# Ledger of designs, part 27: VHH binders against F-box/kelch-repeat protein SKIP4 (SKIP4)

Target 1, 358 residues: F-box/kelch-repeat protein SKIP4 (SKIP4), of Arabidopsis thaliana (Mouse-ear cress) (q9m2c9)
Amino acid sequence: MACIVEDPQRAGQSNETQIALISGVPDDISKSCLARVPREYHMAMKCVSRRWRDFVCSDEMCDYRNEFNLAESWIYALCRDISGGVFLHMLNPFSSRRSWKRINDYPYIPMREGMGFAVLGKRLFVLGGCGWLEDATDEIYCYDAAMNTWFDVVPPLSTKRCYFACETLDGKIIAIGGLGLNPNAKRTWDIYDPLTRTCKSCSDVNIVPEMEDSFVMDGRIYIRGGVGGSSTAVYSASSGIWERMDDDMASGWRGPAVVVAGDLYVLDQTFGAKLTMWCKDTRMWIHIGKLSQLVMKQPCRLVSIGNSIFVIGKDCSTVVIDVENVRKNKMNGVMVCSSIPKTWDDDIDVISCKSVAI
Short names: E, the ipSAE of ESMFold2; O, the ipSAE of OpenDDE; V2, 0.75 times the mean of E and O plus 0.25 times the DockQ between their complexes.

## First folded at step 13 (VHH; framework vhh_7b18_3)

Design m03 (from k02 with L98F; at its last fold request DockQ between E and O 0.63; V2 from the best seeds 0.00; counts 0 for: pae E 2.3 > 2)
Fold by ESMFold2, fold request of step 17:
Structure m03 (fold): chain B 358 residues (1-358), chain A 119 residues (1-119)
Amino acid sequence: as target 1 above (358 residues)
Amino acid sequence: QVQLVETGGGLVQPGGSLRLSCAASGFTFSDSGMGWARQVPGKGLEWVSRIYDSGSTFYQDSVKGRFTISRDNAKSTVYLQMNSLKPEDTAVYYCAKFPYRSSWYFDLWGQGTQVTVSS
């Protein structure tokens, strides 16, 4: 490791001294320049000086990059190895050497299942879950992708839960339903607000079963669950109201889902691997294409960046689908895709995947 | 004692202006990031603007071009100039402090000041 990664709790450094970021350049101009450096070089920037390291790791850097519309999305996969250890793999999808890299282990949660995984800004959150010797937990761990460090989050969830839907919406993390020692957990959802460091619990008579999948679209959280994955529901964050999902829309949700530029895509693996898209205007599912005859081992996770869908399977083996390109340029109904090789770590299960933009 | 005290709220007509002030005490102001958040009726709390110890300023999209945050380190005071006010800007506005270079949460809050935009 060539650089020192500072934790978020380190504080008290003063800028009262006249230590310039770049000699002869006002610091506000220097920060504007540094914020334009591609993300792949940010680790090297941390090695230049303590002031550079502090800026690169700060939320100020992220604010500048967002202001300039320069944020770059990298993919993070929450993984479990054969020992039951939980860790992250990271992929820079824009690198010439597109390969998954393992991130430092922490927290170590052996045999923990049913955890939530969510993103706010440069931070990844792992929430709840249950293990062999413990029932559901309310613990929240945060990984700061710029600092490359983990820390505990306080307060915890209001409700101990596992196997729940977990999504980020309107700057808040929403944990929905699931299982736990509290028999009412399936009728509750927690709203974690990082801004105020509060978590509140809400309840409704609606039945919210063990969750199988969820996605966010148009300010709403869509969930699929129940026995055999047969029930669906929609949560509107603006009103706090639960509604039934459109029956036609629900009928095609037969696999992992992802939203690309406001359009819903589902990878249906029931009879081969078919990508379909929900067309709002016609209220019909449109066949986009099928993957090659090589079937990725289930379960697969989907993440989108731009017009590309990343299909991530066992050992982080990855297929990349450019949805605009494959719709126009199919070969005998089979989508033409690229691939990213599996990790060097063997026998890795991918629990969940998210993108982090910095 | 550690505190933030907001002033300058009130009733204004649509298109009008207000200037909020926030006096800080009990901590090293020059090393701290400051911001404003608002509680809109029927909605949750949302951030409005932030200003880093460096003086760098950032705004939520809905207020860009209309609101300006500034700070006076000598007076330990943060300001929010609100121009071209709209009825949807009606809210309780809170002054807040965020930890050194960690703006994803606020660790000190004022009591809030009401801003009402109506004809």
Scores: ipSAE 0.575, ipTM 0.861, lowest interface PAE 2.3, mean pLDDT 83
Fold by OpenDDE, fold request of step 17:
Structure m03 (fold): chain B 358 residues (1-358), chain A 119 residues (1-119)
Amino acid sequence: as target 1 above (358 residues)
Amino acid sequence: QVQLVETGGGLVQPGGSLRLSCAASGFTFSDSGMGWARQVPGKGLEWVSRIYDSGSTFYQDSVKGRFTISRDNAKSTVYLQMNSLKPEDTAVYYCAKFPYRSSWYFDLWGQGTQVTVSS
C-alpha cells in the first residue's frame, strides 16, 4: 500500500500558480532563462517570488542547468569544530574572492564522528556516525544545496555505521564497512537508492574492516582500510563483488585520493605533502610535485573540480592545484598552486569534502 | 485506487522501435511529474526519462536522441517512444510518478513491462 503521503506543501497552492514566472514570457522560456543565471545569484533569485523560489529550488532547475551544461560545482566541506559540532562549509571556487562560508547549522549532528558524506545531484548526505555517548547510527541527513535546507526525513541505513567508506555510484549511495554494534557490519555495505528510497545490505568478506579512504574510478569503488591502510578492495558494480586491489596501485595509496579526469591522484602526507598520480599504462605511481608544508595544514582532504584539485586542510585552508599545469610545468618539483586563506579563527577539522554541481 | 499501468513492452529486433504507455489513475495526473525507469535483472533501478508537470523533458544520456517521453494529460497517460533500440535497452521498464516538483524519488510506480531487444 503505497501511502501517498500527501505533501502538505500542496495545500498552499494559492492563486499564485497562475502568475507567470516572467511577465509576458511563456514559462518554458522563462525557465530556460532562469536556468542560465549563474549559481551565485540563485539565492537572490529565490527572493523574487514564490514561483521563482520554487523553481530555483526544484530538481527541474538542476535538470535544465545540466542539460545546458551550466552546472557549477561548489565545494562543500563537512567540518568539525573545537566544540565537536559538525558543520557544512561552502566554497565557490569561481568567485573572485574565494572564501569559505559556513552554512546553516544542523543541530542534529553535533559531536558525531565517523560520518559518511555523499553527494547526489544537488543534495548532500550525512550518514551514520557515532558520538561520545552514542554508538553508531543509521541516520541519514540530507542537505539540499539549492534550498539551503536540511532534511531529516530520509530513510535510514540498513546498518548502523561509523568510520565507513561512503561513495556514490550510478546514482546510489554506497556505505561500506565501518564500525557498529553489529560486528558483521565491517564486512557489509549498504546501497541506498534514492529513487526507491530503499537501502539494501550486502556482505562480502573482502571488505576491509576499518575504512580510511575511498574513491571511485572507472565505475569501481576503491577502498582502503585496515591497520595502516594495508588492506584494499575494489568493488565492481557490474559483478557485485569485491576484489583485491592491485598491489602496485595499492602501494602508492598513502593518503587522500581523488580522481581527476579519470586519473587517480594521491596526496602522500607521510613525508611532507607529495602529490602522486597513478599511471594506468605503466602501472606506476608518478611523482607530480610537492606542496609546501607552510600552506597546508594536515590532515587534508581532496576534491576535484575539472582539472583542479582542491587540497583542503585544517581550518579549511585550501590549496588549488591545476593538474594540467603541474604536469606541464615540472619546475624543480614545486607545484604552482593558488591558495585560499583560512577565514576562521576556530580550529576546524575537515571530515570530508565533496563538490556539488548546480 | 492510485495506480500506474504500463503497456507496450515486448520483443523487438535491434534497431527497432517500441512505444510504452502508462495509464495513471487515482491522482491528479496533470500536476504530477512522471517518468520511466528500467531495471535489468540483478542491477539497480535506473531512471530513463522524466517529464515534469510543466512538460519539461529530460533523458538519461544512454537514451538521449533515441527515446522520447511525452504525456497526454487528458488521457492521464505518459508515453515512452523508444527508437533505435539496442540489446542493452533490454529491461523491465517502470512507469513512475514523482513527488511534487521533485524528481528525486518515485512515490508511485507500476508493475513494469518487459522490453527485450534481441536478434
Scores: ipSAE 0.878, ipTM 0.959, lowest interface PAE 0.5, mean pLDDT 89
ESMFold2, look of step 13: ipSAE 0.438; ipTM 0.797
ESMFold2 (binder alone), look of step 13: mean pLDDT 84; pTM 0.851
OpenDDE, look of step 13: ipSAE 0.864; ipTM 0.955
ESMFold2, look of step 14: ipSAE 0.486; ipTM 0.818
ESMFold2 (binder alone), look of step 14: mean pLDDT 84; pTM 0.851
OpenDDE, look of step 14: ipSAE 0.867; ipTM 0.955
ESMFold2, fold request of step 17: ipSAE 0.289, 0.526; ipTM 0.733, 0.845
ESMFold2 (binder alone), fold request of step 17: mean pLDDT 83, 83, 83; pTM 0.843, 0.845, 0.840
OpenDDE, fold request of step 17: ipSAE 0.874, 0.871; ipTM 0.958, 0.958

Design m04 (from k02 with S32Y G33A; at its last look DockQ between E and O 0.01; V2 from the best seeds 0.00; counts 0 for: pae E 14.6 > 2, placed apart)
Fold by ESMFold2, look of step 13:
Structure m04 (fold): chain B 358 residues (1-358), chain A 119 residues (1-119)
Amino acid sequence: as target 1 above (358 residues)
Amino acid sequence: QVQLVETGGGLVQPGGSLRLSCAASGFTFSDYAMGWARQVPGKGLEWVSRIYDSGSTFYQDSVKGRFTISRDNAKSTVYLQMNSLKPEDTAVYYCAKLPYRSSWYFDLWGQGTQVTVSS
């Protein structure tokens, strides 16, 4: 990552100058050109100059790319090795040679379980968790996917918690319920606000007391807890009210979930790996197909990009399902999938997966 | 005189089932969360499952859908039903007590029971 920086003018010792992004080109034209470069080349662009690095890493760049439908989603997997060390892997699904790459940047995340993992814009957050002989923590780690670096200082959660629901909603990260030193943690949620860099606690006596899994759909956070998902709750952002989840919907939520184009998909792992979809109109779960046990090791995580579901198992072994193609072709019991090779690292557990669009 | 005594371990084929039991004495059982941990050869100790006084249960991802923890407060007993066993489940399994209801760490351990899953 060597970058060329032009020297300031010598005339004044304290004087600073703004160097043009491209000599002889207005900055607004230069930014328009740079923002249209595919994401796979952004690392090289950061080595041209400090001004290029600052722009490529900026919110302005990301906003431009989103506004003009240029954003590209890459997948990040939160992983644990045999020693309990926690780290990230990254996948560019648009590359002609799709493979997982370990992020080798500092810091080393301490060994913990029950951590939250969330995305907010260009940034990934690892929140809370606990050790085997230690209580829950309020620590937050933040990775900036545009800068490809970890932040040095991140404000903590208001409440120490582990094994909690963690989702992004309306530009904020919400950490709901869980366990920790605060005996009321199961009735509270923390809201991390990136604009104010603050974390606030909220409470409601109606919150589900133990949280195991969650997803976001249509401005709502859906949460299940208890044995086999016996306890469920729904948080509505528009009303600020906790609602009861549809019993038929809850009955089919028996594994990791993902939302694709407004439709809820669940990988039911009870008797193998069966993909199902929730049909709102009929209030029924529709069988989509089964995944072959030969390609991946459980447990699996789901993430979507476009109409594709990425099923990510142990060692980051990955199967890609095009749900539009599968539904139209009416697969004969086995879904047609592509695969992505596992990583170099051995015996890696995948804790959670998210996508970051830049 | 706090005691945790595990029973039900043994040798089983892949895909088989075992049921572990843990008899607890010397404390008010219904006041505490209980759990199971295991010592896997070459990997050290890891938690397996927890059950709280509320009846809420939690499982390590590798055992979700295969293992079921339960408790009987009248008998001061915790159970672990292990189905669809894999060679990777081979370990010494320990019953454990949490120091208080909302903790996620164990402070008291039993003697352990060996579970071996072999082809």
Scores: ipSAE 0.000, ipTM 0.273, lowest interface PAE 14.6, mean pLDDT 78
Fold by OpenDDE, look of step 13:
Structure m04 (fold): chain B 358 residues (1-358), chain A 119 residues (1-119)
Amino acid sequence: as target 1 above (358 residues)
Amino acid sequence: QVQLVETGGGLVQPGGSLRLSCAASGFTFSDYAMGWARQVPGKGLEWVSRIYDSGSTFYQDSVKGRFTISRDNAKSTVYLQMNSLKPEDTAVYYCAKLPYRSSWYFDLWGQGTQVTVSS
């Protein structure tokens, strides 16, 4: 029996003569127009009227934008500082002033480490984690990027997890492995379904212990763990089972990974910072280029937007690689990259970050 | 009692059509977005289409151009016209009520109706 959670926001819709979104324009047309406004102006739009605010913050707005192929992904980073504080930062890569900004309305992120960070639609999910004195948790927090607010009314994970892989696949959040009180948690994975608000736990012996990295490619989830990242596994949603990863592919997975337009890229950090690409046809790793080590503080995370890879250091220092340009120039040399400085005012010493694009 | 009741499922040949209906009761139908989801055997629930209280309609890519969602507020009923059905459309179809101004979860769904597309 799905409990109808009466949305408290319903109470205030007095029969006030529904003021048109745009005077003299039908609402459907107005919505279509509003949906085409660039994301950078959405905050300002929310100040126009209550109806504008409501629409801009609605999932309907997102649906319109998706329909119009107006994806303007921003990068969000969940950052942890030396004090154990956790912060959410945002980067608009399309801005003339590309800088990281701290999201201020931040009361809800627990001071935990090893949290999962996932994206579904316009929402960010922070999952699990552990504290110094606390065991792993199953708590899930949701941040709505359009509303710029946190929600705590999310069903928990089935299993308490810390330092686990977290991926989005087919509209679901997959939490894989990790540490916790339950020793069996290492070989379990949770499927969180936002549609049904349910979480299902599954187990598979092929899940690798000590999760280090993960990515989604071609409807499969790839995970790497073990001592030195020596263990890999692949989940197929179609079969529902975990399999061993191809040895050739696994051999080149020596750093953070990201999928760009269906292709897998890895920043090999074993000897410097080398961007490599997995060629599906030849089943070989191809060297794309080298990054200057001076610009990146390890450990790095990779996020992709369009044809660009954002290499994000532990302090959110960011290098942007245009993959298309690099591929065209087949230069075995140093890649030309743009850098985005850390510009937050606070002398926060960030020690780790997880990043997603939304 | 708050409930959703789906009807109209059945067996159809590839290329055929079905019209699903969902009768809603127990809430102010006109105030809520409605949707259809489906569950393919062995897979999770996926959304198919949704219609907002405003009348705006959205579809999963896999059904775009083939399915049409509509609603009749006077009858508290949401419809899914399914044309050009494919074997891949075989699933249990669920009518769902969406939360107010939200589409990311279903707060109510029906018992489902089986749609089978087979030659």
Scores: ipSAE 0.754, ipTM 0.902, lowest interface PAE 0.8, mean pLDDT 87
ESMFold2 (binder alone), look of step 13: mean pLDDT 86; pTM 0.867

Design m05 (from k02 with K97R; at its last look DockQ between E and O 0.59; V2 from the best seeds 0.00; counts 0 for: pae E 4.0 > 2)
Fold by OpenDDE, look of step 13:
Parts: C-alpha cells; sequence; structure tokens
Structure m05 (fold): chain B 358 residues (1-358), chain A 119 residues (1-119)
C-alpha cells in the first residue's frame, strides 16, 4: 500500500498570475539562465523572489544543472565532537576564502555515533547510528543542500545499523554490515531506493565484519573490515553478490580510499602519509607521493572533486592534492599541497568526521 | 480514485518505435510532475524520464536522444515516445507521479506495461 503522502503544499496554488521568473523572458529560458548561476550565489538568488526561491530549491533546478554539466560540488562533513554532538560542516572548495562553515542549528541529528553518510543528488542522508546508551537505529535523515533544510520523513532502513559502510551506487544507497542488536546484521546489507522509498535487506556470508572503509569503483562496492582491515569484499550490483577482492589490490588498501576519475587512490598511513594509486593495467600499487604528517590529524577521510583529492583530518583540517599535477611531476618527494584551515572558532574537539561531496 | 493506467507496450524489433501512454485520474494532473520508470526482471527500478508540471523534461543518459516524454494536460495523459529501441530497453515500464516540486521519488505508480525489444 503506497502511502500516498498527500503533500499539503499542493492546496495553496492560488491562480496568482504567475509572475514571470524574469520579466519579459519565457520561464523555460529563465530557468535555463538561473540554472547556470554559480552555486555560491544560490543563497542570494533565493532572496530575489518566492518563485526564485522555489526554483532554486527545486529538484528541477538540480536537473537543469546536471543537464548543463554544472558540477560545483561542495564538501560536507558530518562531525562528532567529544560531547557527542553531531554537526554538519560545509566547505566550498571554489571559494577564494576556502573555509569550513558550520551548517545552521541541526536540531534533527541525534547524538549518535557510527552513522552512515551518503549523497544522492542534492541530498545528504544520515543513516542509522548508535548512542552510548542506545542501540543501533534504522532512522534515516535527509538534508537538502539547496533548501538548507533537514527532512525527517524518510523510510527507515530494513536493519538497525551502526558503524557500517554506506555507499551510493546506481541511484541507491547501500548500507553494508555494521553493528546492531541483530548479530546477523554484520552479514547483511540494505539497499535503499529513494525512487520508490523502499529498503530491501539482503545477506551474504562474504560481507566482512567490522567495517573500516569502503569505496565505489566501476560499478562495484569495495569494503574493508576485520581485524586491522584484513578482510575485503567486492559487491557487484549486476550480479547482486559479494566476491573476494583481488589480493594484490587488497594488499595496498592500507588507509582511506577515494576514486578519482576512475582510479583508486589510497592514503597509506602506516608509515607517515603516502598517497598510492592502484594501476589497473599492471595490477600494482604505485607510489604517488608523501604528505607531511604535520598537516593532518588522523584518522583522515578522502573526498574527491574533479581531479583533486581532499584529505580531511578528524578536525576537518584539509589538504588538497591535485592528482594531475602529482602524476606529471612523479616527485619521489613531498607532494605540494594546499591547506585549508579549520575556521570555526569554537574549540570543538572533533573526534570523528565523515565527508562527502555534493 | 487516484490511478495511473499505462498503455502502448508490446513487442518491437530492434530499431523500432513504441509510444507509451499513461492516463491519469483522481488528481489535478496539470499540477503534477510525471515520469516513467522501468524495471528489468531481476533488477531494480530505474527512472527513465521526467516531465515537470512546468513542462521541463529530463532523461536518463541511456535513453537520451531516443526517448521523448510529453504530456497533454487536457487529456490528463503523459506519453513516452520511444525510438531506436534496443534489446536493453526490454522492461516493464511504469508511469509514475512526481511529488510536488520534487523528482527524487515517485509517489504514485501505474501497474506497468511490458516492452519487449527482440529480433
Amino acid sequence: as target 1 above (358 residues)
Amino acid sequence: QVQLVETGGGLVQPGGSLRLSCAASGFTFSDSGMGWARQVPGKGLEWVSRIYDSGSTFYQDSVKGRFTISRDNAKSTVYLQMNSLKPEDTAVYYCARLPYRSSWYFDLWGQGTQVTVSS
């Protein structure tokens, strides 16, 4: 029974003479024009008129921008502090003044740890998690980046999970493994389909327990877990099964991973911070360069935008690596990186950070 | 009663064309975005095309340039013209309603119509 959530907002479309978005311009053209405005100005655009606000906040705007290949991804970080508080931070990497900004009072994120953090379109999803005194949850929260608003009307996961891998693949959110009341949850994954707003649970013995890291590459989800990250598995959406990861590939997965332009990069933190790349052709890990240990507080997360890797420390200290430049300069040395300082004044002792680009 | 009824599915040869229709009833059609999704047996649902209440149209990359979505508000009907059909297009096609000012999910679904592309 598809719960027809009657959107109460449909009732009030009074015949107000639809004021043109732009005076003297057809709406389709206006929309095309507005969609091309850089993301940094979208907040200001919302102040122009109600119609502008509505459009800028709409999925239609997002669809236009996608159609025009206007990818201006920002980085969002879900941060947890020592008090257990959870905060959402945002970084515009294209800004002249690159700084992290705290997103407005998030009354909706429960003080939970081990939450999944996923991106789909213009929306961020915060999934599951557990509290100190609370067991794992199946709750999903959605943040709309365009609206700058949280929504709580999202169907839950099929399984309550915390400290699980969370990835987006083919328009679906995949929650993999983790901890919970159900001991079998460790060997399960949920497929959340936003299109249908349904969640399907599946099980596979090849799912690794105690998830440490995950990434998506070439339509597959790679997961690492176990004691010291010794266990790996690969999920293929096409087959719906989990397989063993290649040993050569797995051997070099010794830190946070990110995919850039189809290539896998890993920040090996075993002896300093070394950026390595998986070469698909040779099936070998290639050393790309070293990062200064002074610049990053571990544990680090990696996010990619275009050809840049953002290395984000636990306190949101950020180092930016241009992969193209590093590849060209085959420098057996310290990579030249740019740093983005943490700008929030409050000595929030961030203890964990999950980051995505949207 | 709120309902969507798809028609126009069938068997077609590769390179052929089909036109799907979806008749809507029980709601103000003109104020609703509409879309098409498809499901291959054993696979998940994927969106194919969307048309907003404004008339803006969007397509999945796999069908872009081949499929055309349109609507007739007077008839409360949404259409999917499918040209240059490929075997990979074989699926059950569902008509669906977009929620107000949103496109990330469908809140109303038809029963679906089978499209089979085979030599």
Scores: ipSAE 0.847, ipTM 0.947, lowest interface PAE 0.6, mean pLDDT 88
Fold by ESMFold2, look of step 13:
Structure m05 (fold): chain B 358 residues (1-358), chain A 119 residues (1-119)
Amino acid sequence: as target 1 above (358 residues)
Amino acid sequence: QVQLVETGGGLVQPGGSLRLSCAASGFTFSDSGMGWARQVPGKGLEWVSRIYDSGSTFYQDSVKGRFTISRDNAKSTVYLQMNSLKPEDTAVYYCARLPYRSSWYFDLWGQGTQVTVSS
């Protein structure tokens, strides 16, 4: 993305006479105009002036874009290379030349396994994890997707944990269960509250000890864990209570899950890749179609944007499923989907994927 | 030295109105963003509204159309007009400042004012 370098001679001054965002235009009007520029051009906008850079990177910009229904979701994949290094890849799904880009602005992420990955506003959080011979940690790393920089995060998690469920619900990040030398980790969940910059630990004997997968639907966090997904539970944020998951729903949760416009989809990889959807009315799983395994290397992660499911496999190879359109476009039960090429950086494992709307 | 003081809370019937005020002191008010958050019983703090130094306003979906945030830079005061109040709006309401260098959290909080909506 091309940019225009701002005058470097201004670096030492903190209080200058205000310069209009756009000459001859009130700043409120200018902000409305700038907020409508597609996200793919935001890097170039940062190079126009200090005031443009400050606004483009601000939470005010995000608020404007959300208010006017202009937010664009980009996909961020937490990845591991063959040496065990952890990094982010980013995909703009709206670009005509869609390709994954490695993010390296704040590259030090300790070699860890079982990290949590969560989104809060324009920010990505990598939480916890453990080394091969090292206990779990409570460390949190934050990446600001608007500034393209890594950011201070205080406090750490209240409980050191790895291999845990991690979701954002009602403006808070919730880290649930997992493993560690602390025996309480498996029956606790941490609530990271951005408004107070606090992290609080809660406990309940009913949560599962080891988390494999989770999703958020209708203000509730659904989790499964244990060997073969034998344990399931549901967290209701409004009550703070863990409940039993519907047995029929649990029985079909046999692979990575994603929610599209309030509907639950699962990619069942037991005997070939099959996309299924939970029908709330009939309490049954509906077969949507098969995904050709020649396109994807397992395991796969799912993320939704609009009515599209992005299936992201090894080396960030990606298939895009439009769920409204796929029922009409099957060929011999195989879904007809578009694809995004894998990266040049082979042997990349995708740990988790999230979308960030700015 | 630096403080935020909320006033205007109280008991009101469903459908009623309240106006909260927050007087700021000890910092340059016109350079700061401001906001309101609330502590709902049984839930943590949640944001309610923001007003940036530009005057731009934003609201949580649950209060849009019912609540209005405003500011008076000459009086160093931010307001929250709360109309069509519901029992679900019962909370301690806090005035808070958005820092100019980091804007992802509120860095200065008032003592809070109780708003109770009951029949």
Scores: ipSAE 0.350, ipTM 0.742, lowest interface PAE 4.0, mean pLDDT 81
ESMFold2 (binder alone), look of step 13: mean pLDDT 87; pTM 0.881

